# VH-VL binders against Putative dimethylsulfoniopropionate lyase DddL (dddL): the designs that were tried, part 25

Target 1, 232 residues: Putative dimethylsulfoniopropionate lyase DddL (dddL), of Cereibacter sphaeroides (q3j6l0)
Amino acid sequence: MHSLSERVEQLRLNDCPDWLYLLHEFDALYRQGSDGGSRPIRTHRKRVRDSLALIVEANPAVNDRPPEVKPVTAHLGRALDLGERGAVQGMSRALARVAGRLTWEYGYEKVPKALARKYAYCEILGPRGPICAERLILGFVLFAPSTTYPQHSHKDIEESYISVAGAWSENDAAVHAPGSLILNRPGLEHRITTGDLSPCLLAYAWTGSEERLNQPGMKLSSPRKARIEKGI
Short names: E, the ipSAE of ESMFold2; O, the ipSAE of OpenDDE; V2, 0.75 times the mean of E and O plus 0.25 times the DockQ between their complexes.

## First folded at step 4 (VH-VL)

Design S10 (from F02 with heavy chain G56D, light chain S92D Y94W; framework fv_ficlatuzumab)
Fold by ESMFold2-Fast, scan of step 4:
Structure S10 (fold): chain C 232 residues (1-232), chain A 119 residues (1-119), chain B 107 residues (1-107)
Amino acid sequence: as target 1 above (232 residues)
Amino acid sequence: QVQLVQPGAEVKKPGTSVKLSCKASGYTFTSYWMHWVRQAPGQGLEWIGEINPSGDSTNYNQKFQGRATLTVDKSTSTAYMELSSLRSEDTAVYYCARDRYYSGYFDYWGQGTLLTVSS
Amino acid sequence: DIVMTQSPDSLAMSLGERVTLNCKASQSVSSYVSWYQQKPGQSPKLLIYGASTRATGVPDRFSGSGSATDFTLTISSVQAEDVADYHCQQYDSWPLTFGQGTKLEIK
C-alpha cells in the first residue's frame, strides 16, 4: 500500500554521518582489545566485524526512534567522561555525538522496581534499532554504580560485552577492565555486578539467526520455589 | 577489486576552470563518501572537501569554499571536482579517496590527476 | 585548524634497521590519526588508522602508537620496498589535516 510517507525517499546509513561514525568505532572496538585471544572470542570478534562490514556496504535504512530516557541515563554524561580517559576513548566520543537521539529501554516486560532505577539499554543496529539489520545487534547497556543485574540468558544468541567505562564483574568473577571482551555462550545464565564508585557503560553485540534476534526471548531467573503474586 | 580511476594529466591556463573525474568500480558507489585531496609538487597533502554520493551533500575546506564544487554521476559511478579561477599555485596532483564510515581516513585512493596551471 | 607536524623531514636508513617516524598535533586528536605510505610516483596507501590499527594487507613490521598529541610510526626492520614518503593525518575534527611528510630513503 502506498502512502505519502512511502513516496518520500528513505533515509539511509550513508546520509547519517554520526551513525556511520559510531559504527566505525564498533568496528574498531571489535578489532582490538585485551581479551586474551581465545579462539571462541577471536571467532566472535571476526563474526561481528564481517557482519558489520556487509551491513555498512548495503547502506541500510535508518529510522530514528523517538528519543527516550530512563532514570539511569542521568549517569550517561559521567560514563562518557570516564570513557574519554580510558582504553576505548573513540567509542565514548562517537556515542556522545548521538546521545540525544538514543532510545533507552528495558528488554523485559516486567522489570523489578529497584533494577528499573539502575539500568537501561539501547539498540543502535538491529531489527529494532535506528540502523536496520537482521543478523547482528549492536548497542549499549548503562548501569548505575552498585547495580546487580540479575541472572538472565539468551537462547541461541552469542553475546559479548566490552567495557567502555566503569568497573564490573560477571558471575562474581574478577573485575573486568575497560576494553576487555566477555563472551556469553547461548543459553547460559549470567549476572552482572557494577562497582560502587562509578557508572558502568558496556557496548554489546549479539549474533544469531534473524528469527532469534527479532525475538530474543530474554528471561530473568526465578527462585526455585516461586509463589504466584496475589491475584493473577 | 576496488578501483578509483582518474585521468593522468590536465593542462589549463590561469583564470580558467577545470573539472576532474574519478570513476569508481568494485563496490557500491553510493555506500561510501568520496573526498578530494591535493598535493603540490614536493609538498604535503591538503584536504579539499567531501561528498555523499547517495544524497549529494557536500562539505568543503574553507580555503576552497566558493572555488571548488564536488558532484557525482550515479549512473556512471563517477565523482567530479570542479575548481574555478585557476592560479599557478593550483598546480598539484589531485586525488579522489574513499571513506567507508565517514570516518575521515581513506582506505582507497585514485591514481591522481596532475593539474598544471601555466602559460 | 589542527596543525600536524612530522619529524624528521627526511631519514636515510640501512636495510634491516628500526625506523621511527614522529607526528605531533597542535591540539589533542585522541587516537584519530592515520598513516599513509606514498611511493615515488604513486598514490598514498593506508598503513595505520586509529593510531595503532594496521590496515588489511599491511606487513606486521609496521606499527603505530601514541595518543593525544604525540604519535609514532615504527618499521621494525626496513626493507628496500619501504622507500617512500610517509604522511600522518588527523581525523578528530574537520577540516581534515595532514603532516608535511617524512621521506624515507635506504642507503
Scores: ipSAE 0.040, ipTM 0.646, lowest interface PAE 7.0, mean pLDDT 84

Design S11 (framework fv_ficlatuzumab)
Fold by ESMFold2-Fast, scan of step 4:
Structure S11 (fold): chain C 232 residues (1-232), chain A 120 residues (1-120), chain B 107 residues (1-107)
Amino acid sequence: as target 1 above (232 residues)
Amino acid sequence: QVQLVQPGAEVKKPGTSVKLSCKASGYTFTSYWMHWVRQAPGQGLEWIGEINPSGGSTNYNQKFQGRATLTVDKSTSTAYMELSSLRSEDTAVYYCARDRYYDSGYFDYWGQGTLLTVSS
Amino acid sequence: DIVMTQSPDSLAMSLGERVTLNCKASQSVSSYVSWYQQKPGQSPKLLIYGASTRATGVPDRFSGSGSATDFTLTISSVQAEDVADYHCQQYSSYPLTFGQGTKLEIK
């Protein structure tokens, strides 16, 4: 502010126990199953944890953004309730402590009306998050029940989703349960469909160069159909 | 533009050690793991190990564990591979290569390679 | 260690022909396979990663396919500049391993 009688000190992460607690729970999420799965999945989990540890140790600036809601955030309470009953209890409790301080957004200039009512995301740590970082993005995406998030991709960014609450599938594959990690490789399109009974809350992590994370170039793509080859 | 510059050749006697360099430019050195890969004359590629320039963390192919040592000098954006107890079978071109996405395990930029000849 | 086996060891093709190079993993590597082109006296160049994604600047005539243990690199219409050794690599498990290479020559 402009007040000459009030000294403004920059808040840092160690001054903000609720944000620090949330980051501890991100570390716990990416530590689960760290000895299982393929090398790319294990390497990604370790990459997220190692980057996070360095960021936390540096005690970064905290700049709370104005809280912002979207229609889908009406489902947040239910999603957190579901998460507290499952394998990802710590994360759900940590997120509940900061729920009123989140800035929910779309990430696209134009979003179809149907989709705009059924999803939003919030960045927690990153170039645009309340916790300042340039080489790691951590956040959440929230979906209403029966949501189809159309095919999308990221250039030069490795992305993971870990289920906090609700059921979902990617590219019509197997249903993912709370605690499960899916790793999306750079440049590949993927499509998310949520179950019909409950909202779905996913934690996400983006790793990549500082340049790419500051300008991710995310795009929505038209639905693709498998090419059917007819033998002659 | 991204460049990884390596010396052209080294000649060493059996039983000695060698320290090969790889000088990086055109990108943030600490943002990508650096790998070392060798290729014996007329043979395929063989992975030696990797290093995180930010913290110095390493992973090695067990075949080279204890003989290869990977280090970096952040002030000069230079990666090093030291190989000890050299044998004639260590004669090969040694490449440094930048990881494509931090530590993805595949490589987008390669040095031109250093030909190491181990002979008496 | 995961062994990557390429076939054939060498190919001689006429300009404009479709080329197929194979790579087999001794155990499942999911889609975690890359392909490199290495011209004589040069360093390897990344062509394909994630089994099927073309690297930046790689011509459309190059394509990759496969999953689990069987992978293929295809050149739809071979050109003189494609003379090189081609190497597949898995990055699913440590240690990272490469195939022995396939040499492509033009008749």
Scores: ipSAE 0.006, ipTM 0.540, lowest interface PAE 10.3, mean pLDDT 84

Design S12 (from F02 with heavy chain D99E S103E, light chain S31D G50Y; framework fv_ficlatuzumab)
Fold by ESMFold2-Fast, scan of step 4:
Structure S12 (fold): chain C 232 residues (1-232), chain A 119 residues (1-119), chain B 107 residues (1-107)
Amino acid sequence: as target 1 above (232 residues)
Amino acid sequence: QVQLVQPGAEVKKPGTSVKLSCKASGYTFTSYWMHWVRQAPGQGLEWIGEINPSGGSTNYNQKFQGRATLTVDKSTSTAYMELSSLRSEDTAVYYCARERYYEGYFDYWGQGTLLTVSS
Amino acid sequence: DIVMTQSPDSLAMSLGERVTLNCKASQSVSDYVSWYQQKPGQSPKLLIYYASTRATGVPDRFSGSGSATDFTLTISSVQAEDVADYHCQQYSSYPLTFGQGTKLEIK
């Protein structure tokens, strides 16, 4: 906290109500279903919530990044409208408040041009996000309709996706609706395919050691492993 | 089963235009980009361009920009490639091919149309 | 444009031999490379994508490897049915480009 008469040199989270509101909605999102899912999913949800609570309590520095758009961000307005009418409307409203401040990016040295038209991600909280944190990464991935995001895996990083808007499937299995969480454990490969009718907006969380979250060790090509496509 | 059906052959004179067809079946036509690739006799494959059947968006190899025109008819699930100002070097088999999930490689190919351009 | 160069232009092998076909990109394409088999009078058929992933229904004697600029298609034990032209393709950058092809024949 700063007094009313003091000069504030560095913005902190408590000085930025729109970012704080967005983080409160991340907490709500990872609190839903905490007593109903499998043990690994419940453990992951709790890990994200506990880490987020400690970060918020610490009132971290906020350094807004220059806003950037990608072709897929033309779909953001429709995704937010869908989320506003769905099970996770609070998150959609919170994201809408900061939409103009987001830095959308790919995270890879090279992305196929066809895929580059259909997806992008933005980090909200993390080592490279506007809200500074070393122990947790929170962000969003946006997909155009009928997008396939190639198989990927992470070493020593546990990743989850929760659908905010739109429908998608992982490894061509079950269709995941808004509010459902999918857990990607370290070393397991997953491929995302989005539905034909609407864009898909996913909230994501990465948990792992500080060393791994700052330098996840992702590689774009490996003859021994499946393709790793996601960046940070 | 996915099928892309093309006519067997076309013969045209230099300076004319040709419009080749590719009829798709066995999948949702508007969900996959369609590409056109040609192969001159005894030569390699050459990419001409791509079209999204849903919105009609196109991208072309600059070598064919202005001469090739890609279109679709959603009601018949048919893709078309029109090539203008034909020359003898345009003699080739012309394939349509379906793009796998926006990834730029082709999981299904038509049987090809042999275009012969001769005087 | 990215130029894909295949080698050799043609080769003749005996049944059961290990076959190695090479493809070189003029600049890095990461692992955005696919391989197609084209038998005489037929359309190309997808064999390998993402440099090393075998397409559905392709026999396990076919394998791909490589990254950046140097890629290889290997047939562990060549069979009579493998007589074909083999084409590599990059899909890292537009325009999409193919190699000139390698013709595989049986002695």
Scores: ipSAE 0.000, ipTM 0.427, lowest interface PAE 16.3, mean pLDDT 81

## First folded at step 5 (VH-VL; framework fv_dalutrafusp)

Design T01 (from Q11 with light chain L94R L96Y; at its last look DockQ between E and O 0.64; V2 from the best seeds 0.00; counts 0 for: pae O 9.7 > 2)
Fold by OpenDDE, look of step 5:
Structure T01 (fold): chain C 232 residues (1-232), chain A 119 residues (1-119), chain B 107 residues (1-107)
Amino acid sequence: as target 1 above (232 residues)
Amino acid sequence: EVQLVQSGAEVKKPGESLKISCKASGYSFTSYWINWVRQMPGKGLEWMGRIYPGDSDTNYAGKFKDQVTISADKSISTAYLQWSSLKASDTAMYYCARLYDSWGYFDYWGQGTLVTVSS
Amino acid sequence: DIQMTQSPSSLSASVGDRVTITCRASQDISNYLNWYQQKPGKAPKLLIYDASNLETGVPSRFSGSGSGTDFTFTISSLQPEDIATYYCQQYDNRPYTFGQGTKVEIK
């Protein structure tokens, strides 16, 4: 009885329509809309799109990760509901299809107590995502109402947020609505705050070298003293 | 306008110490990596290492690790490359270069510093 | 370290000629490749980034293509001012590495 070790054939992206459609929504997010006259934003959007296209074309492996929830995920339902009413309803719907398959994480060894119940992210595509990629990271960040995400920066990683649901601000500069894109240049210190009434759901993209994306080294910025010394 | 201005040509003897400079202007010095690239006479380009002036994080190519020191003074927007003891083989043109948004392409270059080490 | 191999090491062409330079990476570097021009006695100048994007202010006669391991740099119509050494450079992993260069001369 030759135990046909059913070689569990490695699932690939084309075998996983829900993931594929979610990636299409990411493509749409970074394809649609104005650059606001910003060359950096234009370039970033193009990089994300081009990278994503190449990844999709390559039909990468899909390795579902064990689903994990965080306290903040209690707000995901509401965030998705809000997203379905907004400018990026397609993304919200696509995300909802895979919501039960998401691995929500903190990304830090030590999560501040204030964030433990109000923050989490999930990687959809990347070195640690269900969709395997080495040179692009796509995912979502979820915030509870009244959240302050501490100041931080990313070395060698360019980050963008696209609002899916909820209102939020970065560096107290503006209030962002669904569909709005914010670009965080490498090394740019930024803090995120959310409104009091609704959760905030952001789609995010990270671009950078393979080496850096594999080891992003997420660290919160130093305390106030260090920030002052840095002129922040 | 973004500019990287390097210190002038150096003529040294083996065993001497040297510190050359790259002064940046026209942008946030603390927000971009500064890199050093060596070009030996008639040869190609060699990445030596980089520094992030914002926190002084440094990376070196293996070949140059412990051979040189890269530093920066953010108060005057200046990066440095230094040798404790020069060798004849250190004779080369040295360029500082900025990484665009900490990506891997160098959009601005210094004019180069020629270092000649001869007995 | 990722090795970048350029071909040819040198070439001579006439004004108006199409010039092609190739660069091969020792491993897949996606599109994380840049091309530089270095004129005699000058610092390198970025021409192409991310394999195929023309840097601002660079003439359209310059172009790049490729992904993975094989890349091509092209001058569609060689001009006298294009006399230089050209370098490819990968930035997928540190250390950043350059090709050995291609010296372009005019006949």
Scores: ipSAE 0.011, ipTM 0.583, lowest interface PAE 9.7, mean pLDDT 91
Fold by ESMFold2, look of step 5:
Structure T01 (fold): chain C 232 residues (1-232), chain A 119 residues (1-119), chain B 107 residues (1-107)
Amino acid sequence: as target 1 above (232 residues)
Amino acid sequence: EVQLVQSGAEVKKPGESLKISCKASGYSFTSYWINWVRQMPGKGLEWMGRIYPGDSDTNYAGKFKDQVTISADKSISTAYLQWSSLKASDTAMYYCARLYDSWGYFDYWGQGTLVTVSS
Amino acid sequence: DIQMTQSPSSLSASVGDRVTITCRASQDISNYLNWYQQKPGKAPKLLIYDASNLETGVPSRFSGSGSGTDFTFTISSLQPEDIATYYCQQYDNRPYTFGQGTKVEIK
């Protein structure tokens, strides 16, 4: 009836309800507010939701990653508290259930030492896992209070952020409320500035071809330096 | 209003060089990929390659690699497709097309440039 | 390279008929597939993107469906102005590839 040894099975998304419920919250986050945005934003939201639905239906592999913290993760608890009291409380609760399993890291490119104490990101779904996918990356980025982060655009990747908790502004424009989306399009330089009194938690999505998402590049924006070096 | 305006029809002999152009207007030229698509007479569409004018990054379909050169001049918002030595089999309609986003679909097309190569 | 196979290669139908064109990819391309219409002597025109999304200004008689490897394009009621060749195109991996085309005529 039994073999003397048991084969270890690959974990799949349906075996991991807390991960699945977090993905449901990503779907809800990208569904909310979609009717009022610009066409590029509405198209992006739908692309993320459609891709996520296809991935979830396929019951993908879930591969544990070693948990990893960064200096900024000391702020995660406060960010989750703030998010739980706002319009996106479901996301904060779902994230809290897996918070101890997150792998926080810095981007592909070198980051300034001072900024390294003020931000980090974690992947939830994507080529590196824990939920495996090739054509979508979902995750979170966490900022300390009083942080300025120069966001790079990418020529072959579509990227967005949605506010989960905390106050922030884009290019010193109006402060964004939870649930607000910005789309990081090529040719526009984005700078994120967070408020002085609370941390800021953003959800992010990257869509692109499998080729590009497996090894995405990232650099801090420096348009003035690039123009000077080119002699323009 | 986004426009892609291509250079006019060309009649050439085998062995001659040729450079055809695609002038863009109505958007940030350096922030979108420009693609080239070939259509042989009476045949379907073939993606040849693309360029990102912001940094001149190029990609070619394998059959066109080393057969053509794709380039761009940012100062005049113009992409180019170039042959150093034309063959009779290069007789075709050539389109330039812009990707809608950082990737996806071709939302704007040039009117096409007919290239005829005959001895 | 991802091969895209359209069926049929040509068809004739009457005004008002439902027209269906299929496109099969040689590997899973998720929903990264577009449909273009090309009228004689003209540049291609995008009709449907990402398998099922109708482009702005395209009549609602056009639709698309599918994911993975099998995709369908439908004209619910063929009109005289729909005489064209229709192409599917994948953008999951380079080189981007088109189907062979389906020429639609009115009999």
Scores: ipSAE 0.281, ipTM 0.720, lowest interface PAE 5.3, mean pLDDT 85
ESMFold2 (binder alone), look of step 5: mean pLDDT 93; pTM 0.939

Design T02 (from Q11 with heavy chain S102T; at its last look DockQ between E and O 0.07; V2 from the best seeds 0.00; counts 0 for: pae O 11.4 > 2, placed apart)
Fold by OpenDDE, look of step 5:
Structure T02 (fold): chain C 232 residues (1-232), chain A 119 residues (1-119), chain B 107 residues (1-107)
Amino acid sequence: as target 1 above (232 residues)
Amino acid sequence: EVQLVQSGAEVKKPGESLKISCKASGYSFTSYWINWVRQMPGKGLEWMGRIYPGDSDTNYAGKFKDQVTISADKSISTAYLQWSSLKASDTAMYYCARLYDTWGYFDYWGQGTLVTVSS
Amino acid sequence: DIQMTQSPSSLSASVGDRVTITCRASQDISNYLNWYQQKPGKAPKLLIYDASNLETGVPSRFSGSGSGTDFTFTISSLQPEDIATYYCQQYDNLPLTFGQGTKVEIK
C-alpha cells in the first residue's frame, strides 16, 4: 500500500480569495483620498500600491500561521463595527472575514504591562506572512481605548498608518479619524495616543530593504523609568 | 554634499569585457536606488536599469536585460555597470543617477562615462 | 512600456521669448512626470518634478503643467544659458522612460 504522500500543494494567493480581497482593500486604501499636497505621502502611497500590484501579480505563497490572540483583541469586534460605519468600511469588512485567522503579536521582547493589555499588531503581508512578500509589509495595529504607545522610531523603514476605526493622535499634533493617513519617515520618533471611548484600528504599511523588513528591530525609545512614570 | 563620481572614459574593441563604476558619497548609499542611463551619440536618454544597494535588488529595461549587469558594493558605496562582450553599438555616454525617495525623479547624476567601442 | 512623445524635436527662439515644449504619454501617468535640462557635454539636471514642482535652486522662469497624458514645459523668458536639450521622464511604471528630447537653440 504505497501511501501516496499527497504532496500538499503550496497555497497561492489566487487560491485564497479572502486574503486577495483584503489586499484589494489595501490597494484601494492607498489609492483613494488626498495626499494633502504632500510629495512624500504621494510617493509613499505610490510605492505601496506599485509594490502590492507586483506582489499580487506574482501570485505569492500563502502560509497560514497559527491564530494568536492578545488581550487587546477583545476590542477587535468593536473596532470592526466602528470601521464598518466609517470611510473605510470595505477594509473593515474584508478584515472581519479573516479575523479568526490573524496572528496578533507584540513585536517586542519585553512589553510593558500596561501596553501588553492595550496593544497588538498583525502582519497580513510580509516576510512573516501569511501572504509572503519581501519588500513590503502590510498589517494592522489595534489599540484599546486610552492607550499610550511609547515613543519609538523605525530605522531604515518608512511607515504609514491609515485609520480604519477610532480616533488617535501622533506626537500630539492632530486628531486623526478614519481615512486619515500619517507618514513616518525613517528615524522619525513618534508616540501614539488613543481616545478614551473607542478602540483604534490602524492599517499600516512598511517599506524598506528586504534585509531590514526581515529584521525590523523594534525598540522603544523611552527609558523604562519614563514609561513607568507614565503608567505604561 | 551628495556626489556621484563615475570612472573615466573607456576605449575598447568589440568582444572585450568592461566594468564601469559609480561611487556615491554624501548620503546613505544603501537607502537609494542607483540607476544607469545610456545616451548614444547625438541621441536621447535611455533608462537601462537600477539597483538598490541595500539588498542588491535590480530591475532592467527589457532592451538591456541580459545585455548588461548592474551590481553594487555597499562597502565602498559603489555601483557598477558591466558588459561581458562589448559591441560597437554600445558606444555611448553612460550616466549613473540617484533616484530620490526611492520612487520618483533623478536628483543627482554622475558626470558620465564615455565608452567607445571600435575595431 | 509607456511611450513619451515630445514636441517639437527642436526649436530656435530669441532671447526673451516664451518657449513651450509638450510631452505626451501613451497612457495616463497622473502627475508622475519630470523635466530635465541637459547642456552640451553635461549630465542632465532636474528642473521640474511631479509635473509642476520647481526643483530647489531652479530659476522661476521654468515651469511645468499638465496631468494624465498631456504635459507642458515652459520657459517664460528664454536666456542664453538655457541652450540645452530638454527631456520629459515618466515614473508611473517600470521601465522608466524618457521623451526623445527637445533641442532649444537661440537665434
Scores: ipSAE 0.006, ipTM 0.506, lowest interface PAE 11.4, mean pLDDT 91
Fold by ESMFold2, look of step 5:
Structure T02 (fold): chain C 232 residues (1-232), chain A 119 residues (1-119), chain B 107 residues (1-107)
Amino acid sequence: as target 1 above (232 residues)
Amino acid sequence: EVQLVQSGAEVKKPGESLKISCKASGYSFTSYWINWVRQMPGKGLEWMGRIYPGDSDTNYAGKFKDQVTISADKSISTAYLQWSSLKASDTAMYYCARLYDTWGYFDYWGQGTLVTVSS
Amino acid sequence: DIQMTQSPSSLSASVGDRVTITCRASQDISNYLNWYQQKPGKAPKLLIYDASNLETGVPSRFSGSGSGTDFTFTISSLQPEDIATYYCQQYDNLPLTFGQGTKVEIK
């Protein structure tokens, strides 16, 4: 009796319906608006969806990470409530079902003290997430109200964000609607700024080579002077 | 419109140095990888390496590492491929090509620079 | 390095024939494979990206399929202007690598 009850078998995605349903919501997010937008956005959406389909079909390993919280995760419940009333409510509901199993972390080993209480991310699928994958990273980033987050540039990776809940802007420009995809481009400095009264929850995706995606964590970069190329 | 315009054909002797150019226009030069591709007469395409002009980061295929230098000048939106000492086996067509966004496929190509190395 | 093996190395076909070219990768590259056409004396031109997506302006007689290690490129009805060499190219990992090419000629 003891030997049978002590056996541990490798969990796979098909054994974990709440994770599988969360991935279905990621597919839905990236399918929405897929026949519109610029060619780079359409291509990126298709890459994410195609990669995700191949990964799901392969029934990958699922390895729980220890749940971890950060100060900002006190805002998660409110963010999920807001998302349930918005355009992407399916995502918020699916995420809520696994919320207690998430491992929230910082993008760098040493994070600025000003950000330590105002943001964190969790990887859902990828080399370091509970759902193992090599050619795609999916996850969430959570921001407190009144947060400015410096955004990394990655010259080897396509990176996108989709708002699940809350209002945010890029470089103090237009506010992005829930469900809209923002493709992060390298070169110029980019900043995410969240509104004053509610937290902000973003879904993110990275596509790129297996080698590039396996390197650890999100990276912060030093502020850079903005530069406009001259055609002279 | 995106354009990559390469420098003209070159006729050189073994042992000479050479630097060929690829001038980009119609897009943000610092935000896309520029690649170099060799095609020897009657042969296929070979990726030589690339540069990200925004930070001058480079990658080389192993057989070309230390054989050529890839560089860029942001101020004139120009990438370069350079040999310190040409060999007869360097006779080939050399193309520059832009990598789609951060990675993907080569969406725009230069017209090619024919390099002939002989006595 | 990822080796890309194309076959055949060359072929001759009549106008209207269906032409098929295969490309095998030495390891799984997902769908990160492109097909280029190079006409004599010209720079290569992208026809198909990510295994199966037609580039803008490419005639619908061209198609691609496959994932993992085995990929196929097809011209459903060969036309005189399709005389060219066709290359597959992977971009999953550095170094970027091309197949050795398939020369297509009209009989």
Scores: ipSAE 0.063, ipTM 0.655, lowest interface PAE 7.2, mean pLDDT 84
ESMFold2 (binder alone), look of step 5: mean pLDDT 94; pTM 0.947

